VH-VL binders against q0atu2. Designs and how they scored, part 190

Target 1, 119 residues: q0atu2
Amino acid sequence: MLDKKARIRTSREYRNVFEKGKRLSGRFLIIYYVENALDNNRFGFITNKKIGMAVIRNRIKRQLRAIVREYQGQVKNKHDIVLVARAGIGKSSFEGMEKDYIAIMKKAGLFARNANKID
Below, E stands for the ipSAE of ESMFold2; O stands for the ipSAE of OpenDDE; V2 stands for 0.75 times the mean of E and O plus 0.25 times the DockQ between their complexes.

## First folded at step 8 (VH-VL)

Design uc75 (framework fv_recibokibart)
Fold by ESMFold2-Fast, scan of step 8:
Formats: sequence, C-alpha cells, structure tokens
Structure uc75 (fold): chain C 119 residues (1-119), chain A 121 residues (1-121), chain B 108 residues (1-108)
Amino acid sequence: as target 1 above (119 residues)
Amino acid sequence: QVQLVQSGAEVKKPGASVKVSCKASGYTFTGYYMHWAKQAPGQGLEWIGEINPKSGGENYNQKFQGRVTMTRDTSISTAYMELSRLRSDDTAVYYCARDKYYWEELYFDYWGQGTLVTVSS
Amino acid sequence: QIVLTQSPGTLSLSPGERATLSCRASQSVESYYLHWYQQKPGQAPRLWIYGASSRATGIPDRFSGSGSGTDFTLTISRLEPEDFATYYCQQYGESPLTFGQGTKLEIK
C-alpha cells in the first residue's frame, strides 16, 4: 500500500500539479509532474468516465497504486506526480499498465539512473 | 474569437537561431497547452513539443531535444519557439496549435497561420 | 513511436464521387485519440474529425470517420469542390505525437 505522506490528497494539491507542472502521454497513462519542496515524492491518481464504470475505475486505481509502490525506489526525489488513467486502460493487463508506467517515467526523466524495485 | 497569430517569415543562415512567436487572443491563454509542429516544403506535419503556458513546463519530441526551447510571456499571451543550430532541413513552415489544459479532449482545435523559416546560405 | 501510414498517397476523383481515405497505425490506438485534419495549400491544418468519428464544429455531414485498433477511415460520401485538400490523421495515444504522411485529394 502507498504510505499516506506519499499521496496527493486535496483538490488544491492536484490543481497545483496541473498548473505548475508539465505532462507526458503514455498508452494507458498521462502523467503530470512537478518538483516539490518536500523531502519525499507524492503521487495522485485520477480515473474518469472514459475508463468505464465505477468497478473498473476502482480496480484501476488499486492496480496503479500497487505499481507505483513497487517502483518507489526508482523515482527521483522531491516530485509530485499525478497519474491520469486514459481510455482503454480497463482492457489492459496489470503487466501492460506496469510497462507503460515504466516507459513514461523513463521518458519524463523521473526514474533515477541505476535504481531498482523496492520490496 | 479565438485567434493564434504568428510572427512573419524569417530567412536565416546555417548555424543561426530563429525565434518564432504565437500571440493568442479570444480565450484564457493559461487554460490551454501550446504545441509546435513543423512542416517541411511539400511534406507532412511533425510534432516538436508542448508547453504549459501557466508554468512554462515543457516536453519535447526527442528528435528536436537539445535544439529547441519553448517559452511564453503571459502578460502579452504570447508563446515562443526557438530553434538553434539551424540546418538546411530545418527549412519549413512552423505552426503553433492549442489543446486542452486537462487530459480530456486532446486535439488541436485552433492553429496559428504558420511561419515560414528558410535556412540558406 | 507510433507510425501512421495513410493510403493512398494521392486520390484523384471528380466532384460527386465517394472518397475513402485510410490511416493504419503501427500499433493499436484508442479511437478517442485518433484525429483527422484538413489542410489546403498555403493554409494551416484545421481540425476535421476527432476521436475517430466525431465531426468538429461546422464540418458537413458528408464527412464521416470510423475505425478502431490499427485501422481508421475517413469517408466523404459525395465530394464537393471545396473538399479537395490534403487530409492528415494524427494520434494522441502516445508521446511523441505523430501524424500520417497525408492523403492528397485532387481533381481528376
């Protein structure tokens, strides 16, 4: 489970990432990201109507949190990152979402060189 | 009404830099991302990158990374694209285009008229 | 990157005829992220069809878009003189954003 201090929680905090950050589109995910003034990374998760019904959106959110948690140790320090699930993600496998996450984080320059998975 | 008005044609020598402007009107400038695209003579469109006008945050197509910089001036609702170390194959019409700030409705609904940049000796 | 291949490169037809323009993607693209733009010589591209099948504001109903996965089509049921232009498909499915090479509709 992702620690509470590593979560973006309020609508104001989400708006801050969108307004002050930049974005990158992957196949199943769009990330919005910005450096923060904290000593840790924070993650936010957004699912919208284009994904599907609530049961699908809830499953996707749980799976994305698990992926983010697994790769925590590879993310460069002091970033706020919002993951927005795209249309079609509901038809993806867990592995497919994981591959897309890794690819977009690398393209964004957010993965630390030589970092490894955190258990 | 929504308008994106670009600066006029430029003629540059190889190795020089060019800075193209795109002035927005008729909407909230900071509510939309601004993109830049290249169209070489007689060729199709190629995406260069995007900028968040509110923050100045940029992402580029890797093909142009290291030679392109995007900036903006919110006080005059103007976006800029600067391309450095110009080569003959940079001769093209450059377009600005807007799309939605958020993740919904990601398409280019309005485009600037284009700026012809010619790179010749 | 996703490569979009349009066919034919040039399509020569007469007013009144039906036009079918194809766009094939090198990998699957969600239809929501496949768009078509019309461009006339000396002009900027204009959004024509978005999300594979939705007409942009002001676009005549003789234009329709369809497709999913890797195969997308733009159809013009009965060509008017003002329809002769170059049409580009575009994907917003993955960065970098890419366009097809274009299909030029020309008068026969």
Scores: ipSAE 0.677, ipTM 0.889, lowest interface PAE 1.6, mean pLDDT 90

Design uc76 (framework fv_recibokibart; at its last look DockQ between E and O 0.75; V2 from the best seeds 0.58)
Fold by ESMFold2, look of step 9:
Structure uc76 (fold): chain C 119 residues (1-119), chain A 121 residues (1-121), chain B 108 residues (1-108)
Amino acid sequence: as target 1 above (119 residues)
Amino acid sequence: QVQLVQSGAEVKKPGASVKVSCKASGYTFTGYYMHWAKQAPGQGLEWIGEINPKSGGENYNQKFQGRVTMTRDTSISTAYMELSRLRSDDTAVYYCARDKYYWEELYFDYWGQGTLVTVSS
Amino acid sequence: QIVLTQSPGTLSLSPGERATLSCRASQSVESYYLHWYQQKPGQAPRLWIYGASSRATGIPDRFSGSGSGTDFTLTISRLEPEDFATYYCQQYGDTPLTFGQGTKLEIK
């Protein structure tokens, strides 16, 4: 699990990322991201009903949290980042989600160059 | 009632820059992303990038990175695209188009009328 | 990036005939993110079909879209004179966003 300080928790915090940030679309994920005024990163996760039943959506959310946790030390500091699971993600593997996360974070310029775990 | 009205045609020399405007009406300007696309004469469409009009945050197609700048003025509901160091293959019609902020049903539902930019010595 | 290849490049048909326009993606695209636009000379593109199969507001039911994975189709069951235009497929499944090169549907 991510530390509590590294989580986006409130509707206001989520809206701030959507309204003030940028976005990029990947194959399974969309990320919305913005610089924050903290000394750390924060992550939020959204899954919608189109990807499947609650069991599937909860599995996806757990997998995304695990991916983010593995790479969190390689993410540029001071960012709020919301990961949105796109339709079709339920058919992907953990490896597929992980590759998509790495690719989209690199495109966004949010990964330091040493983030080579899955690359 | 949604309208995107773009600035008029421009003729530029190689090496110059051009700034195209796109004025929005009939909707809340800061509630939708603005995109820009290029269509060279007799050719298809090419995505240039997008801007979040509320914050000014941008993402560009890597092909145009370094030469394109997207800005906006929220007080007049207008987005801008500036292309610098113009060359002959920049001759094209440039379109603005909008889509929604949120991930569901992302597509370009309204387009500006286009702005012809001609780069000629 | 995802390359969209449309075929044929030009399709010459008469009013009343059925048209079938193909769009093939270089990698799988979730149907929700595959769209079609119509463009007439001197005009901006217009959203026509979104999510592979849903008609945009005001689009006649003679237009239908289908497909999944890498293969997508736009079908016009019986051509009307106003349907002769260029049609582009477009993907929002990965960045950068890309368009096919277009299929020009022209009157025979």
Scores: ipSAE 0.619, ipTM 0.880, lowest interface PAE 1.9, mean pLDDT 91
Fold by ESMFold2-Fast, scan of step 8:
Structure uc76 (fold): chain C 119 residues (1-119), chain A 121 residues (1-121), chain B 108 residues (1-108)
Amino acid sequence: as target 1 above (119 residues)
Amino acid sequence: QVQLVQSGAEVKKPGASVKVSCKASGYTFTGYYMHWAKQAPGQGLEWIGEINPKSGGENYNQKFQGRVTMTRDTSISTAYMELSRLRSDDTAVYYCARDKYYWEELYFDYWGQGTLVTVSS
Amino acid sequence: QIVLTQSPGTLSLSPGERATLSCRASQSVESYYLHWYQQKPGQAPRLWIYGASSRATGIPDRFSGSGSGTDFTLTISRLEPEDFATYYCQQYGDTPLTFGQGTKLEIK
């Protein structure tokens, strides 16, 4: 679970990320992201009906929060990041979502790189 | 109605830089992302990158990273793509194209007419 | 990156015939994120089919798109003279965005 301070909560905060930020598309996720004026990172999560029924959307949100929490220490500080689940994510495994998250965060330059890591 | 008008053809020497413009009209410029694509003579299309016209935030295809810069001027509804350290294989028609701002069905619904950039010694 | 392979590279047919154009992806692509563009010589590409099967505004009903996963098809049921052009498929299912190499539809 993510700390309350690490969550994007209001419509205004989400709009700020979309309007001031930029985006990057992955297989199961699109991220919108912008540097913030805070001392910490904040994450938002968006799912829609194209993913599936409420039970699937709720499972996806829980799994994405778990993935974000696990890799929180690798994310460059002072960013607001919104994860938008794409069509097809409901058919993916947890591992598939995790791999896509890592790949997209690296492509965005939001993760620390390690020269010794074999992907 | 919706129109994307690009700057005219350019002839450059290897090592020079070129800056192509794309002027939007007929819609709210900041309501759509702008993309750029390359088409070498007799070849297919290659995506270069995208820019958020509201913020100027940009993301590039890794192949062009370090040589391409995308900018915009919202006061004149114009997007720019600058390519530096030009090589002969940069000879191509460059296109701008409009895309939806949000994440649903993303596609390029309107394209500029293209700008031919020729790099020769 | 996802590689899109189109076949055939060139398709020579006569007006009135049926055309079937293939686009195969190196990895699965959700149908919502596969698109087709038409391009005539000296012109910009034009959105033709989006989301694998939806015709863009003004596109005649003789054009249809289908497919899912790694295998997508553009079909023209009865070719008209104005249909001879190059068709490109494109995926928006992962960055970098990629296009197929194109299928050139030419008059026999």
Scores: ipSAE 0.851, ipTM 0.918, lowest interface PAE 0.7, mean pLDDT 92
Fold by OpenDDE, look of step 9:
Parts: sequence; structure tokens; C-alpha cells
Structure uc76 (fold): chain C 119 residues (1-119), chain A 121 residues (1-121), chain B 108 residues (1-108)
Amino acid sequence: as target 1 above (119 residues)
Amino acid sequence: QVQLVQSGAEVKKPGASVKVSCKASGYTFTGYYMHWAKQAPGQGLEWIGEINPKSGGENYNQKFQGRVTMTRDTSISTAYMELSRLRSDDTAVYYCARDKYYWEELYFDYWGQGTLVTVSS
Amino acid sequence: QIVLTQSPGTLSLSPGERATLSCRASQSVESYYLHWYQQKPGQAPRLWIYGASSRATGIPDRFSGSGSGTDFTLTISRLEPEDFATYYCQQYGDTPLTFGQGTKLEIK
């Protein structure tokens, strides 16, 4: 589980990422990312009603947190990263989400060079 | 009252570079992503890339990666697209277009009038 | 990338007739991310339909958009002279953004 220090928690923190960061759009995710002044990465998650009912949105968030947690050690340090779930994500498998996450993170150049768990 | 006004037509030699400008007015320039599109004569539209005017962060279509550079000057609400190592098939009308949303429909609600770039020896 | 294929390439009709334009995607696209633009010669594209079925501001109600998955349609119930133009569909279901090759609606 992501600890509190690894989470984006405030509206101001989210706004900072959206305004000052870069974005990359994938099939199921849009990531917004910006360098921070910390020694650790922070992750945020956004879902909206286009994804589906609250139960679905909560499931998606849990799955995304699991994915982020799995690859957390392979992400370059000092980044705030917000994952925005796109409308079609509710119809995707967990593997599909993971694949999309990996693809987008690679495009963003956010994975460490020593990452070997990434296919 | 939103307007996107682009720079005038350009004629370039192969191998040269061209820099097209897009001046925005009628809205907060830094509040919306700016996109660029290419339309060759008699052809359809191709997406070139996008830029966050506030941060300067950009993303490019892989097809143009390495030859395109998107920048902006927030002081004059102007976005720029530079295309280098020009070749004949770069001859086209280039458009800037405003992105409506950060992460929803993501459609282009306003377009510049276009800039014709002609590449010929 | 997602390829959008429009059909027909050219559609020749007379004012007053019904026009049906097709846009087929190589893979499923959420309706939220499928849009249509109108373009006349010498002019920039103009947003026409967004989210597959929503008319942009000022667009007459004779225009309608429908579809889901891989098949989308733009319909003009009764053509007016000013409707003859090229129409492009566009998707943002995935990067890179892509457009259809366009359907030219010309007067017969």
C-alpha cells in the first residue's frame, strides 16, 4: 500500500501537477507528471463519472494503486504523478491497465534505467 | 471572442527550418493546451503535437519526433511550432488549435486560420 | 495507432436530400472521444460534433451524430447549400490523435 508520503493529497498539489507538469495520454490513462523538490515520488488518482458508478470508480482506483505500488521502486525519483482514468478503463482488464501504465510511463521516461520488471 | 491568429505563408528550401507562430486572444492562454496539425494539399489532417502553455511541456507525434519543436511565449500569448530539416512532403497548411479540456472530450474548439509552408528547391 | 476510415470518400447529393457519413475506427473508441469537423476550401476546420453526438454551438439541428464502439455516423437530414464541404472525424481515444481521411460532400 502507498503510504501517506507517497500520495498527492491536497487540491493545491493536484493543481500544481496539472498546471506545471507534462501530460501523456494513453488508451486508459492520462498521466500528468512534474518534478518535485522531495526525495520521494507522490502519486495521485483521478476518476470521474464517465468511468461508471462509484463502485466501479473505487475498483479502478484500487487497481491503479496496486499497479503503481508494484512498479514504484522502478520510477525515477522526485516526481509528482497524477493518473487520470479515462472513460474506457472500466471495460479493461487489470493487465490492460498495467500495460497502458507501463507504456505511458516509458514514453514519459519515468522508469529508472535499471528497471527489469517492465515488459 | 476567442481567436487564434497565425503567422503568414512561408517558402523554404529543403533542409531549412520554419517557425510558425500562433497568437491567442480572448481567453487565458496558459489555461488550455495548444495543438498543431498538418494538412498537405488536398489531403487530410495529421496531428503533430501539443504543448502546455503554462509549463512549456510538450508531446509530439512520433512521426515528427526529432524535427519538431513546440514553444510558447506567455508574455504575448503566442505558441510556436518549428519544423527543421524540411523536405518537399512538409509542404502543407499548418494549424494551431485549442484543446477544450485537460482530460475529457479533448476536442479542438478553436483553430487558427492556418499557415501555408511551401518547401521547394 | 487508431485508424479512422471514412466512407464514402466523396458523396454527391442535391440540396434537400439526406446525407449519411460513416467513420469506422480500427479499434473501439469511447463516444466521448470521437468528434467531427467541417472544412470548406481555403478555411480552417471547424468543430461540428463532439462526443459523437453533441452539436457544437451554432450547429443546426439538421446535423446529428451517432454511434459507438467502432462505428460512428454523421447525418444531415435535409441538405442546405452551405452544408457542402469536407467532413473529418477525429479520435482522442489513444495517442497519437488521428483523423479520418475525410468525406467530401459535393453538390450533384
Scores: ipSAE 0.444, ipTM 0.859, lowest interface PAE 1.4, mean pLDDT 92
ESMFold2 (binder alone), look of step 9: mean pLDDT 93; pTM 0.951

Design uc77 (framework fv_recibokibart)
Fold by ESMFold2-Fast, scan of step 8:
Structure uc77 (fold): chain C 119 residues (1-119), chain A 121 residues (1-121), chain B 108 residues (1-108)
Amino acid sequence: as target 1 above (119 residues)
Amino acid sequence: QVQLVQSGAEVKKPGASVKVSCKASGYTFTGYYMHWAKQAPGQGLEWIGEINPKSGGENYNQKFQGRVTMTRDTSISTAYMELSRLRSDDTAVYYCARDKYYWEELYFDYWGQGTLVTVSS
Amino acid sequence: QIVLTQSPGTLSLSPGERATLSCRASQSVESYYLHWYQQKPGQAPRLWIYGASSRATGIPDRFSGSGSGTDFTLTISRLEPEDFATYYCQQYGDYPLTFGQGTKLEIK
């Protein structure tokens, strides 16, 4: 599970990301992301009824949280990021969702690599 | 109620730049993404890119990257698309269209009237 | 990119007839990301059907959309004179966003 401080929890916090953030779509995921004024990253997760029944939506949310937790150390600091599951994600494998997440985060420039490198 | 009004027709020479505007009214400008699309004479629609008016964040179709710049001015609820290094095949009607960035509603519900850009020597 | 191919390119029919317009995608598109727009000469496109099958506000019930995967259809049960226009399908399933080349519905 993600620590409380790493989670977007209130509707006002979600609204801020949607209103101020950039959007990038992958195959199974859409991310909305914005720089925050905190010393840490925060993640939000949205699964709508078009994905399937509550049981399926809750499974997807748990799997996405697990993926985000696995890679949170690679994410550039001070961002609020909301993951929105697209229709069809319920037919994807865990590995498929993971690959999509990594691809989107790299494309968004949100994965920190060579952070200590001086050019 | 909701209206997107674009700037008037432009005639440009090859190599020039053109900047098309799209003024929004009747809704909260920063609550919707703004997209741009191209329609060459007798041809279909081609997506150019999108901008989030709230953040200024942009995403471009690779075909237009390097020649297109999208900006906005929130004080006058206006989005802009600038196309540089114009060629004859840039002759087209350019449309702006809005998209509610709320994840359930990813479609273009309102469009501007279009701006004809003619590139001729 | 996802290529949308519409057929036929031109459909010549008379008022009162049924029209069936096809849109085929080069790869699978979730139905709720597939939309249809109507465009008349000299006018901007107008949202007509969204999510493959939902009519936009004010669109007559003679229009219906269907399909899934790679095959989508727009049907007009009984053509009225005002329905003669070009119809474009569009996908929002993947970037870059793409449109079909259009089907022009014209009077025979």
Scores: ipSAE 0.007, ipTM 0.581, lowest interface PAE 11.0, mean pLDDT 86

Design uc78 (framework fv_recibokibart)
Fold by ESMFold2-Fast, scan of step 8:
Structure uc78 (fold): chain C 119 residues (1-119), chain A 121 residues (1-121), chain B 108 residues (1-108)
Amino acid sequence: as target 1 above (119 residues)
Amino acid sequence: QVQLVQSGAEVKKPGASVKVSCKASGYTFTGYYMHWAKQAPGQGLEWIGEINPKSGGENYNQKFQGRVTMTRDTSISTAYMELSRLRSDDTAVYYCARDKYYWEELYFDYWGQGTLVTVSS
Amino acid sequence: QIVLTQSPGTLSLSPGERATLSCRASQSVESYYLHWYQQKPGQAPRLWIYGASSRATGIPDRFSGSGSGTDFTLTISRLEPEDFATYYCQQYGDEPLTFGQGTKLEIK
């Protein structure tokens, strides 16, 4: 799970990201994102009935949180990011969701530069 | 009644810039994303990009990145698309179109009438 | 990017006939994100079918859409004179958003 400080929790906070932010559509995910005035990143997760039954939606949310947690150190600081699962994500593999997340975050310019291995 | 009304036809020389407007009425302007698309003579449609009218947040098709700028003026419910460094293959009808703010209605339900931009020497 | 290929490019038929228009995607597209637009000369495109199979408001029931994965079809069961136009499919399944090249329905 993500720490409390790294989660978007209230309807007002979700609305702020939708209203103030940009969006990018990936194959399985849409992200909405905006710079925040905090010292940290916050993530929100939305699944809807088009994905499938509650069991499937809960599995997807759990897997997305695991992916976000694994890559949180690569995300540029001071952003609120909402991940919206698209129809069809329930048929994707974990690796497919992970690849889509990485691709869309790179396209958004949200992944910070990692240290070069060559000097 | 929802309506998107675009500015009139433009004739430009290569190297110039053009700015097309799209005035919205009949709905809450800031509640819907605005998109722009290009249609060259006798050709199909090509997506240029989108703007969030509430924030001004923009997202462009990489093919047009560096030459296109999308803006809006919420006080007059108008979106703008500016294309710079015009070339002859930019000759096209340019359309604005809206889609819903939320992720569920991802289609273009209303379109502007189009603006013909002709680039010739 | 996802390429949408429409066939045929031109379809010549008479009023009263059935029309079948194909849209094939280079990658799988969820049906919710496949749409069809009608365009007449000198006019803007108009939303016709969204989510592969849902008719837009006011569209006659002689129009139907179907398909999933990479193969999508727009069918007109009995052509009326006002149906002769160019039809474009569009995907919103991945960015950049793309359109097919269009199928022109013309009177024989």
Scores: ipSAE 0.689, ipTM 0.887, lowest interface PAE 1.6, mean pLDDT 90

Design uc79 (framework fv_recibokibart)
Fold by ESMFold2-Fast, scan of step 8:
Structure uc79 (fold): chain C 119 residues (1-119), chain A 121 residues (1-121), chain B 108 residues (1-108)
Amino acid sequence: as target 1 above (119 residues)
Amino acid sequence: QVQLVQSGAEVKKPGASVKVSCKASGYTFTGYYMHWAKQAPGQGLEWIGEINPKSGGENYNQKFQGRVTMTRDTSISTAYMELSRLRSDDTAVYYCARDKYYWEELYFDYWGQGTLVTVSS
Amino acid sequence: QIVLTQSPGTLSLSPGERATLSCRASQSVESYYLHWYQQKPGQAPRLWIYGASSRATGIPDRFSGSGSGTDFTLTISRLEPEDFATYYCQQYGDSPWTFGQGTKLEIK
């Protein structure tokens, strides 16, 4: 579980990331990201109705939080990051979402350069 | 009425740089992502990258990364794309285009008229 | 990156005929992110169909889009003279965003 300190929770905080940040898209996820003035990272999660029914959207949110938690130690400190689920994520496997997350975080330069060097 | 108006044609020598502008009107400039695309003569379209006009945050197609820089001036609602170290295969019409939604990539709903950049020795 | 292949490259037809334009993706593309643009010589592309099947504002109902997965189609039920143009499909499903090479619809 991500603790309170690591979560983006208010609409103002979400708007700040969208307005001041960059974005980068993967197959199942878009990330919006900006450096913050805190000593920690914060994560937000957004799912829309085009993904599927509420039970599917709730499952996706829980799976994304689990993925983020597992890899949080590899994320460069002092960032606010919002994950927006794209249409089609509901048909993805957990492994597919995880691979997409790793790929986009590396491409964004948000993971340590050689932390997951599989080459 | 949404309108994107681009700067005029440019002729450059190999190795030079070119900066193309795109002036937006009829909407809140900082509320929508701006994209740039390339169309070589007689060819299809190729996406170059995007910029958040409010923050200046940008992301590029890896093919152009290192040679392209996108910027904006919010005081005049204008976006810019600069290509450096020009090669003959950079000869193309360059378009700016507006993305419909800034929290989701969906489609390019309005396009500028295009700017022809010719690179020749 | 996802490669979009359009066929045929050139389609020669007469006004009044039905046109069927194909767009095939190298990987599955969620239909919400597959779009079509019309471009006439010397002009910018114009959004024509978005999300595989939704007509953009002002587009006549003789135009329809369909498809899912890797196969998408733009259909014009009865060609009018103003419909002869190049049509490009585009995917917003996976970065980098890509366009097909275009299908040029020309008068026979």
Scores: ipSAE 0.556, ipTM 0.852, lowest interface PAE 2.0, mean pLDDT 89

Design uc8 (framework fv_recibokibart)
Fold by ESMFold2-Fast, scan of step 8:
Structure uc8 (fold): chain C 119 residues (1-119), chain A 121 residues (1-121), chain B 108 residues (1-108)
Amino acid sequence: as target 1 above (119 residues)
Amino acid sequence: QVQLVQSGAEVKKPGASVKVSCKASGYTFTGYFMHWAKQAPGQGLEWIGEINPKSGGENYNQKFQGRVTMTRDTSISTAYMELSRLRSDDTAVYYCARDKYYWEELYFDYWGQGTLVTVSS
Amino acid sequence: QIVLTQSPGTLSLSPGERATLSCRASQSVESYYLHWYQQKPGQAPRLWIYGASSRATGIPDRFSGSGSGTDFTLTISRLEPEDFATYYCQQYGDSPLTFGQGTKLEIK
């Protein structure tokens, strides 16, 4: 579970990230990201009906939160990051989602070159 | 009526820089991302990158990274693409195109008319 | 990088005939992120079909798109003179965004 202070919670906060952030598309994820003034990272998660039924969307959301939590120490501080699950994510394995997350975060310059799992 | 109007044709020497403009009208300029694409003579389209007009936040195709800079001026609803250290294979028509801020069904619904950039000695 | 290969490169047909244009991806692309654009000489591309199968506003119903995975098609059921143009497929399924090389539809 991610700490409450590390989560984007309100519609207004999500909208600010979309409107002000940079965007980068991966195979299973799109991220919107912007530097914040809060001295900590915050993450948001969006799943939409194109992924599938509620049970699938809830599973994907839980898996993405687990991935983000595991790599939280590798993310450069002071960022609001929203992960949007793409239609194809439901056909991906957990490992596939994890690899896409690492790839997209590295492309965005949000991970160190030698990012490793924290467990 | 949504319209994207680009600046006129340019002829440049190798090593020079070129800055192409794309003026938006008929919609809220800051409500859509702006993209740039290249089309060399007789060739297909190649994506260069995108900019968020509200913030100026940009992402580039790695192939053009280091030579391309995207900017915008919200007071005149205009996006810019500057390409530096020009070489002969940069000869192409350059297009601006818009897409939505949100992740849903991302596609280019409106395009500028294109700007021909010719690089020759 | 996902490579999109269109075939044929040139398709020569007469008005009234059926046209089928192919777009093949080097890797799987979700249909929601595959689009088609029409381009006439001296003009900008125009959005034609988005999400593999949805017609853009104002596009006649003789145009249809289909496909999933790596194989996508654009079909024109009965060609009209104004349909002769170059058609490009495009994927937004992975960065960088890529386009096919185009299929030129020309009058026989």
Scores: ipSAE 0.577, ipTM 0.861, lowest interface PAE 1.9, mean pLDDT 90

Design uc80 (framework fv_recibokibart)
Fold by ESMFold2-Fast, scan of step 8:
Structure uc80 (fold): chain C 119 residues (1-119), chain A 121 residues (1-121), chain B 108 residues (1-108)
Amino acid sequence: as target 1 above (119 residues)
Amino acid sequence: QVQLVQSGAEVKKPGASVKVSCKASGYTFTGYYMHWAKQAPGQGLEWIGEINPKSGGENYNQKFQGRVTMTRDTSISTAYMELSRLRSDDTAVYYCARDKYYWEELYFDYWGQGTLVTVSS
Amino acid sequence: QIVLTQSPGTLSLSPGERATLSCRASQSVESYYLHWYQQKPGQAPRLWIYGASSRATGIPDRFSGSGSGTDFTLTISRLEPEDFATYYCQQYGDSPFTFGQGTKLEIK
């Protein structure tokens, strides 16, 4: 689970990322991201009904938090990042979601030089 | 009535830059992302990139990154696409198009009329 | 990069006939992110079908879209003269967003 400090929790904070940020679409994820004025990174997670039933959406949120937590140290400092799960994510594997996350974070320039690069 | 009106045709020499404008009306300019696409003569469409008009945040297709810059002016509801170091294969009609601000219903519902850019010696 | 391949490149038919246009993706694309645009010479593309099967506002019911995974189809049940145009499929799945090369529907 992510530390409270590393989580975007309020509607206002989510809206701030959408309005002030930019986005990048991946196969299973869209990220919205913006630099923050804090000393740390914060992450938000959105799942919608196009993904599937509540049990699937809850599994996806749990798995995405685990992935983000695993790679938290590789993320460029001082960003608010919202991960929006796309309709096809429910059919993906954990490894598929992880690879998509790494790919989009690299494309966005959000991973530090020393980020773990899974072949 | 939603309209996207683009600037007129341009003729440029290789190595020059071109800046195309797209003026939006009939909707809240900052409520929709703006995209740019290229269509070479007799060819299909190629996505160039997108900009968040509210923030100016932008992301580009890697093929154009380093030569393209997207900007906007919210006071006149106008988006711009500047392409530098022009070469002959940049000859094309360039379109602006809008899509939703949020992650749902992502499609290009309205397009500008296009701007022909000709690069010739 | 997801590559979209449309077939045929040119489809020559007469008014009154049925048209079937194919769009194949190099990788699976969720239906919600597969769209079709119509373009006539000298004009901008127009959104025609979104999310593989939903008609855009004002599009006649003779147009239908279907498909999932890597195979998508645009069908025109009975061609009218104004339907002769180029149709492009587009994926909004993975960045960079890509278009097919187009199917030109021309009068025989």
Scores: ipSAE 0.639, ipTM 0.876, lowest interface PAE 1.7, mean pLDDT 90

